# Ledger of designs, part 10: VHH binders against q99177

Target 1, 341 residues: q99177
Amino acid sequence: MKRGESQAPDAIFGQSRAFALSDSSVNPDVIEYLKSVRQEALRTNAISIKNHMNLQKRTRHKSSMYDDEDEGALKRHAISPSLIRLQRNVEIWVRWFNSVKATVLTNAYEFTGYEDETLDLLLLFLKNYLEDMPSKCTTVEKIISVLNQHSFPEKAEEKEENLQIDEEWAKNILVRLEKTKIDSVEDVKKVITEGDKHELVGYNQWFQYLINNEPQHTTFHEKITSKQLWVLIKYMSNTWIKEIHKKGRHYRRLQDWLFYILVHTPERVTAEYTSILRDLGKKCLELIQKKPVEAHENKITLPKEMAELNVEIPAAVENMTITELTVSVIAVNYGQKDLIE
Short names: E, the ipSAE of ESMFold2; O, the ipSAE of OpenDDE; V2, 0.75 times the mean of E and O plus 0.25 times the DockQ between their complexes.

## First folded at step 1 (VHH)

Design v7 (framework vhh_vobarilizumab_d1)
Fold by ESMFold2-Fast, scan of step 1:
Structure v7 (fold): chain B 341 residues (1-341), chain A 119 residues (1-119)
Amino acid sequence: as target 1 above (341 residues)
Amino acid sequence: EVQLVESGGGLVQPGGSLRLSCAASGFTFSNYAMAWYRQAPGKGRELVAGIYSGGDTSYADSVKGRFTISRDNAKNTLYLQMNSLRPEDTAVYYCAVGYEEDYWSLDYWGQGTLVTVSS
């Protein structure tokens, strides 16, 4: 069964993945047993009937997670103090956020992974390593030829001698170069800068990653692709924003990730992506109206990396919550003002 | 880009052995539970064996004591050692890389590898 977000962009399309999600020839008991194996990660090796039945109960619970159909509750709370507070502060909150976003993204851009000077030194180290090899295959000779076409800066050899890099780095790069089509120095640079990206797949892996890791700007360059950003926004809408709003077990870490997601969401988006943002905005509005928590109990906190950039929360927005900020940003920055008016 | 490539299937006599391999790429293999499934003609897919990222294993009653699931995290490879093969083990074997908790779905990749047990 689907829970509405089955239309989220899949990273991988194809017959085999489609079979996994909708193939009626797959035995339902087998699916439940595999899920039980993963759920037992914290306990035991054995799959039991009890675990299978508990998984069925969890499936029923999750299928009822969405509350968007409670129109009666929303109508009763249409004129709530929480909505009035939102309407009065939206302009101030979004102006502050836009200022922070501009500052943060400007600094993030300046410190992107590999500066040209550092990259040139890494290319020189690689070239020297390859030239020192006692026996060279055709691939190694081709890579050396490509690197010989690059102009290295003055004193590059002097600076390269001071680099704190080892032979293992060069060996690892060579393994990737041997599997890649190399026609120019730019191809070599791309292999060096891309790194060994292991893509996270699915809700559980992303959830575990987010709760176990602090958000950083480099994560949005190296690990969170454009497509993954929108998948994470859907996960926020479906489950995580509710957990943040109620101050659940991981609310502070998830709040930090949501703040980074808002910062890294592009200013101009397609109609499809606008719809995804609107769904998140609607969920935020629903939570604000159904469960009004006093703002002083749920005050937004600035993520660690942003605080180190000397970004401060002004007194005017001190009592703002992340749920209120999220719907405000969506309404103002993405043309969805009807959500709060 | 997540990719799973199954190999090692073939034709064997009853009582013979085969070792299936699943080469994984595009994700952090060591962080995932992995499983082997099989599907005989005209039947639904059956879980054969599962292995948690920490090494804990589970087996279907029909293969317990005959099959061994294992993983090599350094090589990003999943294995299924199949001993004392029987005609009823004839099936296409599929490697699976876990599931999405949101939808309680399984992620199957590749065409599988055919195992035929016949004289």
Scores: ipSAE 0.000, ipTM 0.119, lowest interface PAE 16.3, mean pLDDT 70

Design v8 (framework vhh_vobarilizumab_d1; at its last look DockQ between E and O 0.01; V2 from the best seeds 0.00; counts 0 for: pae E 26.1 > 2, SAP .854 > .668, placed apart)
Fold by ESMFold2, look of step 2:
Structure v8 (fold): chain B 341 residues (1-341), chain A 120 residues (1-120)
Amino acid sequence: as target 1 above (341 residues)
Amino acid sequence: EVQLVESGGGLVQPGGSLRLSCAASGFTFSTYDMAWYRQAPGKGRELVAGITSGGHTSYADSVKGRFTISRDNAKNTLYLQMNSLRPEDTAVYYCARSHFGVVIPYFDYWGQGTLVTVSS
């Protein structure tokens, strides 16, 4: 079952967003445009949230990937210092987590579609990309013909020239357009506005996606289904939580994803799903107790989106690790308190 | 003493079925959570399926829909029904008892394992 999926990047995989960001080179004009679109979306979401608020109405198991070499030494303890630390802090940590969860779910950007001006820029970029292609097939010529019928505002042409939109986005859109009957500009708009429909499959595709993308609230709306969320939780239990705990190669990115997975885990879950969460909690506890880590190492940091929402880490929780938070949330919010008792 | 003895492994063709059994003794079986783990050649152990003392089941995503864990508390026996077997299911399968609680140290008991080979 290992290596169940190809590791080769799919042309659609990881490049379905309209804009891409590179760490080594960031075009300021793209950043400013993205900020303006985000600010308008946040304004709209805040109004909707306010209107909505007026209406309201155990298993513990041992993973095969767990390192057992220290078990003999630990069995002489009556109570682990790490467990006592959890017991003393769990209420404060979970209270803070719940406030963060509420802030993210209420205030974070959720993609609901492009505004008309943004769509015009994307259509114009696509048209220019297709017109600049060397040899063109009949499908491409038809799409160009359809786009030529669209009236673009003059300022859109100037804005498109001053922006750097990811050309890989255009390649991805073309692939989708070739699979769809295109009769009008509205057909092209529909393809552009629908999210990335290519389902990520298997451990390797998910791992590559996670290490190359920051977690965002909108991803849990657009790309990660309920079933896939539980797959990710199992990958955390089996593999990624050890990398996080030991400060492995991708630990900061995986920590950010674990934080967002916890935020987006449903409040009400079946007994089967509760068992999956319990397995993660048991693994976190085993790591904390078997290989204690210094508090200044692996202390939790905020993902970028949370920092942008003015989430702060108060002094009372600043030395908490994500593994401590994870077992605390599972124990308190999902009725698994025996994990920490 | 605690004993866990697995049986029912063997050689099977892809798409075939096997039923594993784990006979438990030396403890009050009905009060413990139980699990099946497996270890493929050259790899560490991984969870396959678990069942609580209260009967709640859980599965690794790689086997969900194909494998069914069950227990018979009157016979102190844990079962794993394995359907639609694939070559990647080839492994030594272990029965495991879970120690409940949050206090370490503790001992989990493991059986000797039973080999499952899926090959045409």
Scores: ipSAE 0.000, ipTM 0.080, lowest interface PAE 26.1, mean pLDDT 72
Fold by OpenDDE, look of step 2:
Structure v8 (fold): chain B 341 residues (1-341), chain A 120 residues (1-120)
Amino acid sequence: as target 1 above (341 residues)
Amino acid sequence: EVQLVESGGGLVQPGGSLRLSCAASGFTFSTYDMAWYRQAPGKGRELVAGITSGGHTSYADSVKGRFTISRDNAKNTLYLQMNSLRPEDTAVYYCARSHFGVVIPYFDYWGQGTLVTVSS
């Protein structure tokens, strides 16, 4: 088995991706084509957005009329430049976001478990990995023994050769296996299939999880409950958004998570949940107002999975920050328009 | 065992139509991206059309507007409707299973192919 390229840890399993095709028999053109299929699907959606933007050049006729000088200091609360920016771009940004959301929800991989064939290959790889270990503890020997009892399909080895499985995956699985009572191959399968269902409790645990794991669509279905989602939104609102805004050490990762949180926030929410979103929006707005985003420094970056889905950032969105996006989405999609008025 | 079985190929006159089918078995069909590719005599294999698990489609330029890829998840079947066939479309057509999602991207299985001959 050829070592696969080091991939970002899987958010569901807290481990590197299991395997990719490494067989030279796979036509590179096929891979490229498949990538192109994704790209084309996304482009069609993007073009649709561009065409709708060109139409609204409403010629605002500057009717110049009313010169009246009345000096009364109506402290025209000078709409902060930041608010003006939001007002001008909110529709475009939200439209783009909704497009991205739709793309992710439609095209992102939903992990429903491994196919039996794939699972067998993973088991085989694991077996081989463990057998090749220079030193085996009693636990490893037991696992090997259990795996030896499994009947692998015919030509499984041949098929395995066509796959690159990351040894890091095996290492991570082994750690989990060592923590689990393994009496049968079914137990091993369960460990492989079942993500680390460790319920993360508390701010610190979640923080550590977020900074150490790339957000993925599947994470929100497999690991993050509806209740937990809102806990994360609260954490984002209270602490993490500040880290993002100041470009702290983990701002990119947290930004990616915020993006996915927004994507997976339900369209219909209760008044209570709306309030939570509103609070997040307010905090974002406050941050935006305090430090006018020097547009060039805090450009939105796409999470890795979205990039892999060939989601693109159009020119109209290129200078948008995640905080601006957050406010925009909350304002428009959740009826909190007063945040940007 | 994963199986892909193409059918529907045959001899057709220029301007005619054919519908290819690929019966899939041994895996959860609905969760995979699928594609058609073809290999003409003396030429390399080329991709014709792809469809994602989400139903998004894409086509080679040479077949755009003429070919339609579709899938029936209930029947575990991939289709390629080919209209306005040309002699240049003569090839063995292959069905391919792929998953190029974000978690485990792979393209792993091809069918045996079905011959399409476009000739007067």
Scores: ipSAE 0.000, ipTM 0.245, lowest interface PAE 12.4, mean pLDDT 79
Fold by ESMFold2-Fast, scan of step 1:
Structure v8 (fold): chain B 341 residues (1-341), chain A 120 residues (1-120)
Amino acid sequence: as target 1 above (341 residues)
Amino acid sequence: EVQLVESGGGLVQPGGSLRLSCAASGFTFSTYDMAWYRQAPGKGRELVAGITSGGHTSYADSVKGRFTISRDNAKNTLYLQMNSLRPEDTAVYYCARSHFGVVIPYFDYWGQGTLVTVSS
């Protein structure tokens, strides 16, 4: 017996859970504002996902209609028990996944500070304050002032009551800025986003990175670019999904990486990228039909970072495998319903 | 209740112009930093232009010299004048309110967006 609803709003694109672990010393007005912003963001994401699923329901209803003229062709294909199980559960599995994705992405967006949009706005503030500060101060001293003391001159009266910039994050940035020659605002962005990271090249380097490192949301902003995300999806399709399905040596780590990849795959993709996803979906379908795996032996689990959000796991989801989830997400969210029909 | 409502999007030929507006309500508009972001299909949101409460502006390199951000605090309205439009400018355009540098996590409030299509 599990409670199907957690804290009800969180289970259906709610925002309350993100603040369950917040410090009580935080200004209540700030928290209310952030909750308002998150509620709007989650509502927008929920509407987008819901509209997408509604369109797919129309397509599925249409494609599920039996055409007597095609009876001979339909008889050529046996429907496996695995495919029947998939068809029965696909809607609840994808709805659960979409709920988890919305919660995770909203929380990550608020707390990372490494999103391009957040960094660009920080650079806008730095430009403003660098122009207004006395020339006697070094660039580093001006940046320190912006990060710790001088955000908005017009709100000086409210400064002490507002939540301060994360001291550990600011301290880490300042240490890196002191070690780098800063001649422009672009140099600041580079220090914040790049560090000493090197581009990984080819299958072997990526495979070693994935098995030796636990996936985290920040990795998908700092290490994995949009282009590299699609390279990793191709590697999943070609080799890694088979390793996960058969419960190979690294299946649990690769499963966690696959879950993160699905979460970070954009809602709207080009025809080229849809083709890449379709290939992965086809491989998943092939694997579940040829090599059925007992759900309790290779059942899906949330990666540690996501599990800490206390997301509800419905009964139908508890026995789902990552291979089944992957083809379901591709079929429903990316218009590839014919894969499971 | 904070509300941002964008308008002014549409279909335009390459080299054309559009003026986007964002009507703000439910807060003291003049005290907030404002920005225009855009999102093309399959891409994340990218900053197009920003304007501080003090009126200082900043632009993405891809739009600098072609786009102009401005604000009318008396009318609680944010504007984006887009000139010399290119097919690459095709996106949904969002206005956003922010107070970055005052609070962690980051403050963001987004409008619903307005679609701009530049077709050759």
Scores: ipSAE 0.006, ipTM 0.258, lowest interface PAE 10.8, mean pLDDT 67
ESMFold2 (binder alone), look of step 2: mean pLDDT 82; pTM 0.833

Design v9 (framework vhh_vobarilizumab_d1)
Fold by ESMFold2-Fast, scan of step 1:
Structure v9 (fold): chain B 341 residues (1-341), chain A 121 residues (1-121)
Amino acid sequence: as target 1 above (341 residues)
Amino acid sequence: EVQLVESGGGLVQPGGSLRLSCAASGFTFDDYAMAWYRQAPGKGRELVAGISSGGYTSYADSVKGRFTISRDNAKNTLYLQMNSLRPEDTAVYYCAKEGTYHNWGKYFDYWGQGTLVTVSS
């Protein structure tokens, strides 16, 4: 018996059917409890990262050798036009993606997102918000004092009025400032630029975060740890790739997040992580085979931040779908070519 | 290779007791949550009890107070003590290891053929 092997005889939807069957027959209290256990495991992994613990033993145990002799469920189906299209274009699509990945990662570390002028305007907005508070605690008064030591540029008040920033941003910054040791303006700037360091736990919190926030390279340095990246890939495999493929309510935002995830996935991964990627690749292939969507309707576009790098999109890539790109990247870059052969 | 081998099933009268065992191999047993599922003829699989790596337990409402899940980490074995058995408890019982979760719930790896429990007079 092999880990992740379909319990159902349905070769196309074996994995999805197994998930659905466990859900339809499961008491909600037991599900909620087991989700809490998963959350505890994720926290434990974060602690082991902080302690520089080698997770090789655990990754090895999670990724028992995958015997491919009984894997061939996807190959039992007739070759579809969508698979032929995939096979013809996979090398061109992956070469393009690899060039984009190299370009964006090289530029990501030098892109601050926050220029000194913009930071000064944000600091001024924050200062004005805090000064307008009807009651000020000791912490707020200290922050105002720190901000009052900063030299704001000429006409900063005038420029700040044009920012169209809402009060909710200032409220969220204040919550983080109250939890951080603030001794200088540089500390305040760091809180603004480094983003919210609060750990997101579980599917619902991550889903809400992804649909309400545009992906940025800084997010993958400040909020998404290495271990959390693999949790997000599992969420992609189990739920989000299906929503992207069928053009569900949030497909554009989730597609952008998937593109960033692919860019930030390391080139060298453990056997456990290869297995996680293989599961995503299998799901992508299943979706492509079962419900092909017209290519021109699923035309791939670069996320805003990456589009600013002026990377060319060749004609062969222009009509590629993110589902096709995802299985192509997994197959070629992570040694899973048997998925598409 | 992950292997889960269930045993201890049999025929028992209503009100009787059975103790099921699951011998686990091929993974670090101590690190994973474990569960017992059952499937009655013509019905879907239902999760009846779960136990975390730390020993915290949860039960389906239909078995709460009658069944007790436990683990012996030294022996890599999961147990289900079944008391006050009822005809509706008749099912094949499967041992499961924590697997992939998703927004619809929890997916578990099943690595055995199960053990049949029949409650009948």
Scores: ipSAE 0.000, ipTM 0.114, lowest interface PAE 21.0, mean pLDDT 71

## First folded at step 4 (VHH)

Design a1 (framework vhh_rezetamig_d1)
Fold by ESMFold2-Fast, scan of step 4:
Structure a1 (fold): chain B 341 residues (1-341), chain A 123 residues (1-123)
Amino acid sequence: as target 1 above (341 residues)
Amino acid sequence: QLQLQESGPGLVKPSETLSLTCTVSGGSISSNSYYWGWIRQPPGKGLEWIGHIYYSGRTYYNPSLENRVTISVDTSKNQFSLKLSSVTAADTAVYYCAREGIDEYTWKPFDYRGQGTLVTVSS
């Protein structure tokens, strides 16, 4: 009965929301598990011991064939063209990435690293949004009055223009403000800071959020806390990096999120977190080796927010893939160079 | 020893409501560590997440299905159920109930699920 809940198609193309979850966007690990469950059921009913014995015989015969051959010859020739490409370019790729990261974090740090300054910029954005509303109710006028009592820094207006927060953030905050009793600027700050950190839990909620929302630096302050960052890196390692590498559904959006994750991953991490990064690096290597990276179609592009910083893309990184970048960053910046040796 | 089992009609007519129940055994549905959800796989296609429910009754739905989906939980029976209204041939799929972890210690997506039940939408 609620007309606002209908999934109206786009007026021009007659399509539902572009990034809605579809069959092709589902977690591949779940598909593999369902395949294994189906195989388990079939084995209980139909698979004979003869098939298992034939597999064992084949495996033993194969291993015996290599017992008397040149020892280590196959291991010495285990370096693929993909690994050679990686080894040749890793230092250049990581140097470029570190330059991008430094530039991005220097600009973003003004809005995220300075907690109070970031809140002042968010409050100023909200104030300007509310003041520009053509029709103001009593609640909106009261919120504006509260915000007008706050002392904004002289340069806050200049920095607010760089924050890249859109009107949807302000609309969502206003909905929550309308449900909350606001008597001071501290009440507004509470609504801004407290509500966003509890919204998303578990794989499916995070996947839906990532495919339906463009990454922004403010997201890593408001929603992606330190603990959640590592959870997302685990999801990348176990599921999403494979989809990105094969150019699956939503690969561009997931690629942008991965780039932001790499930028916002701390330079110093515990041994536990190093292990998580190493697992992602190993998965990247596996994907690169099984599906060699070719410089044919996909040039690395910075997400829109980062591209505006006008960082040069050297020729050496022009045809680099995010999978190659990810393992390179892990290997060089987090002491895992043995992965690429 | 945790087991999930789907039950419900295997055939539903177009425009009617698809109703499935998941029975959980070997563990309690009243857990603050897990969501209980539904996923489906249409013939020849990948899996699609439908939605999940917390034992408190809080629900989350796939936006593409939200207006047609209702998930409910009955902690006294250790069961949760799916209702999908206004079905069409596109809803023909194998439907699975599943357990979903909510944090990094239970992060495994769908660490337990039922064997699946085929639901065909046809006249």
Scores: ipSAE 0.000, ipTM 0.298, lowest interface PAE 14.5, mean pLDDT 72

Design a10 (framework vhh_rezetamig_d1)
Fold by ESMFold2-Fast, scan of step 4:
Structure a10 (fold): chain B 341 residues (1-341), chain A 123 residues (1-123)
Amino acid sequence: as target 1 above (341 residues)
Amino acid sequence: QLQLQESGPGLVKPSETLSLTCTVSGGSISSNSYYWGWIRQPPGKGLEWIGHIYYSGRTYYNPSLENRVTISVDTSKNQFSLKLSSVTAADTAVYYCARQGVDEYTWKPFDYRGQGTLVTVSS
């Protein structure tokens, strides 16, 4: 009766697990090649959105070739008005959403360069500090060597004349670096840009955070990491999308968070993450079919931060609901078209 | 060292084609690590992503502008260009060319940009 119990036991349990945990057997050239292939796949995915829209138009045209089939007529008659509304508008709704997503992410991640500028300033400070105080640890010297390879000396001098550095802030970072044996650029970036922040854990902490705080793009850099994003999508699927759809107590705030989640969900995802999105899409379809959307009743609204970008809401989109948008985005952008066809 | 510079007409008539070129110096466009893109900012509004191109010639466009936008790359000149057809007053903006990192799952920040060029659409 129980499902999810262990499958057939592995004969070489310890050996198989040792190979799974070790990366030393993997050729670095193969890893670089696969990474390159994935980068190409990401670029191809953006093109496939345009091609998919063209295929939808062709499929609509092709239906005329079989218009005398009784089974086709019966299928159309069996489709709910809410699903017909979804099918007719999905192309326009997703196109609009993709435009909004690109615009808001461009504004959110515009010309940030602060990470590299921060490293250049820290590098300059550390070089001056070591020159003035030659009795410093080897780890700091190694860090400076690594950072020097990241930036040209000329650029560091140019940055200093245009930017002010908080010397106390830089000294505090240096103290933190001296307490740890850090010798990689990535680890130094973590010390510089990431503070020791308490991570939210579990449904209750996240729910209280979401209802008490306005969504903003910085939250998706600082608190909602990749793993937390997928946890929140699961919470959305299991509980919050229903509250949004029925216009429960916190629906306005949760709707804004859902819109941010959709915007910040990556274009290419693993099979595991696709499954999570599919579950959300299925829940949206269930809600749409059980509680049909009335025309003009549940208009979509943009979150405050996104609305300030003066993004237009076309007439074709203004009567869309967030539940309809969510399943449309999942179906079109994540290859789950069978949900709505 | 890396610098991006926009060039092209500052005035375009309605219904005509807006054409801009970005010249990249201090670095090569022929890189598998970066996209090269166009972004604009209309007066009093936020930034709008127009599109980007990979050095191979693969293009990705804002769906809202898709039917009017063409981005091309010339690796021999270390340049990339934007053409926006059938312009209206709504296309009046400061246009920036920019570099953007390539990532499997996330939208990367723009790490370098040009100074921007104002393009006014008026008769």
Scores: ipSAE 0.066, ipTM 0.600, lowest interface PAE 6.3, mean pLDDT 71

Design a11 (framework vhh_rezetamig_d1)
Fold by ESMFold2-Fast, scan of step 4:
Structure a11 (fold): chain B 341 residues (1-341), chain A 123 residues (1-123)
Amino acid sequence: as target 1 above (341 residues)
Amino acid sequence: QLQLQESGPGLVKPSETLSLTCTVSGGSISSNSYYWGWIRQPPGKGLEWIGHIYYSGRTYYNPSLENRVTISVDTSKNQFSLKLSSVTAADTAVYYCARQGLDEYTWKPFDYRGQGTLVTVSS
């Protein structure tokens, strides 16, 4: 009667099994150990490559000694100033970024659920909104009945009047409640605590959303699923990083979104997702080498929400660009140091 | 009922080592499903992740603190501990011990934490 159940490959896990099957039973110490070994090997190779490049620079310098007329031009073609800048600063830039990431994620994802008192106030606001509706369908009457069975704290009404919740929130919750089977107040609580799961589809919808909305950590919990995060990284790689780098029409907003994307990109990723990050890193490197940003304009700014956490931009990173940070993060945190060495 | 409780001196002198212990009750620290960590909140500021430990002893530290932080676990006492060396007034904060679910591909929020203990760095 029913078709045999067959799992299509998940976008996150794919069919590529470069390392682990992403089984939750896998010991994280083993995974982290192997990641550490990989990082250590890349650091060792990076040092060797740097030494080899230094030897090549010396050899080329000695060779070009007999071609005085084009010596300066040949030296510029041999080694990019932007690549030297990356090599000098990558560890400082990534260490700063990792500190910011740790701070913002701790604040963003620490007890993301509502406290019982706040949830009671939200339930009371919703109840009052629904009771004031001029036309009530059977579903609305059922929800009101369920809410009337809940025991509200005696002073909840006084506190609810001081909440800065608008009618728009209640309307959005009602739409989701009408699509959900509600048998108890716990079902209503679940709808309130779960974010808006409506998925945006395709480049145009996401582009319009990003330029019209300021990035927030709640967006990465409620609207940008793990699958959507990787779609956005592909859009960054294919189109948006170029717009940011050339300082196009929406570069400031897209730069803020890119910073949030980097913060919310998981530390442990599949080989498929590593490939997606590598493509973005390659594009960043290409842009940096093809069109270096003027030094006096090389300034990274923290998005508003992150700046409010009192994270500081130290002097050592104040003139860093988001393009430079992006390739640095990909190279160091995701085992792609060969991109910059 | 899982409960985490911080303990240790509430006053530490500048340049000395801050030492705190978290006692876990109502659940075992010897679990392959959780990290056990420390977070802090300086007065008037947001939360700062310090680090976490797996019951095996494997540690992960905030890069901004890693040269000053040591987290250890004692599975026989169902406890884990924080040592933060070379403290300054900037280390004055409410310190929380916390439990964090394990997920290799995404950040999981802390699901339990202690009530917090205020540590003041003052001479």
Scores: ipSAE 0.013, ipTM 0.444, lowest interface PAE 8.9, mean pLDDT 74

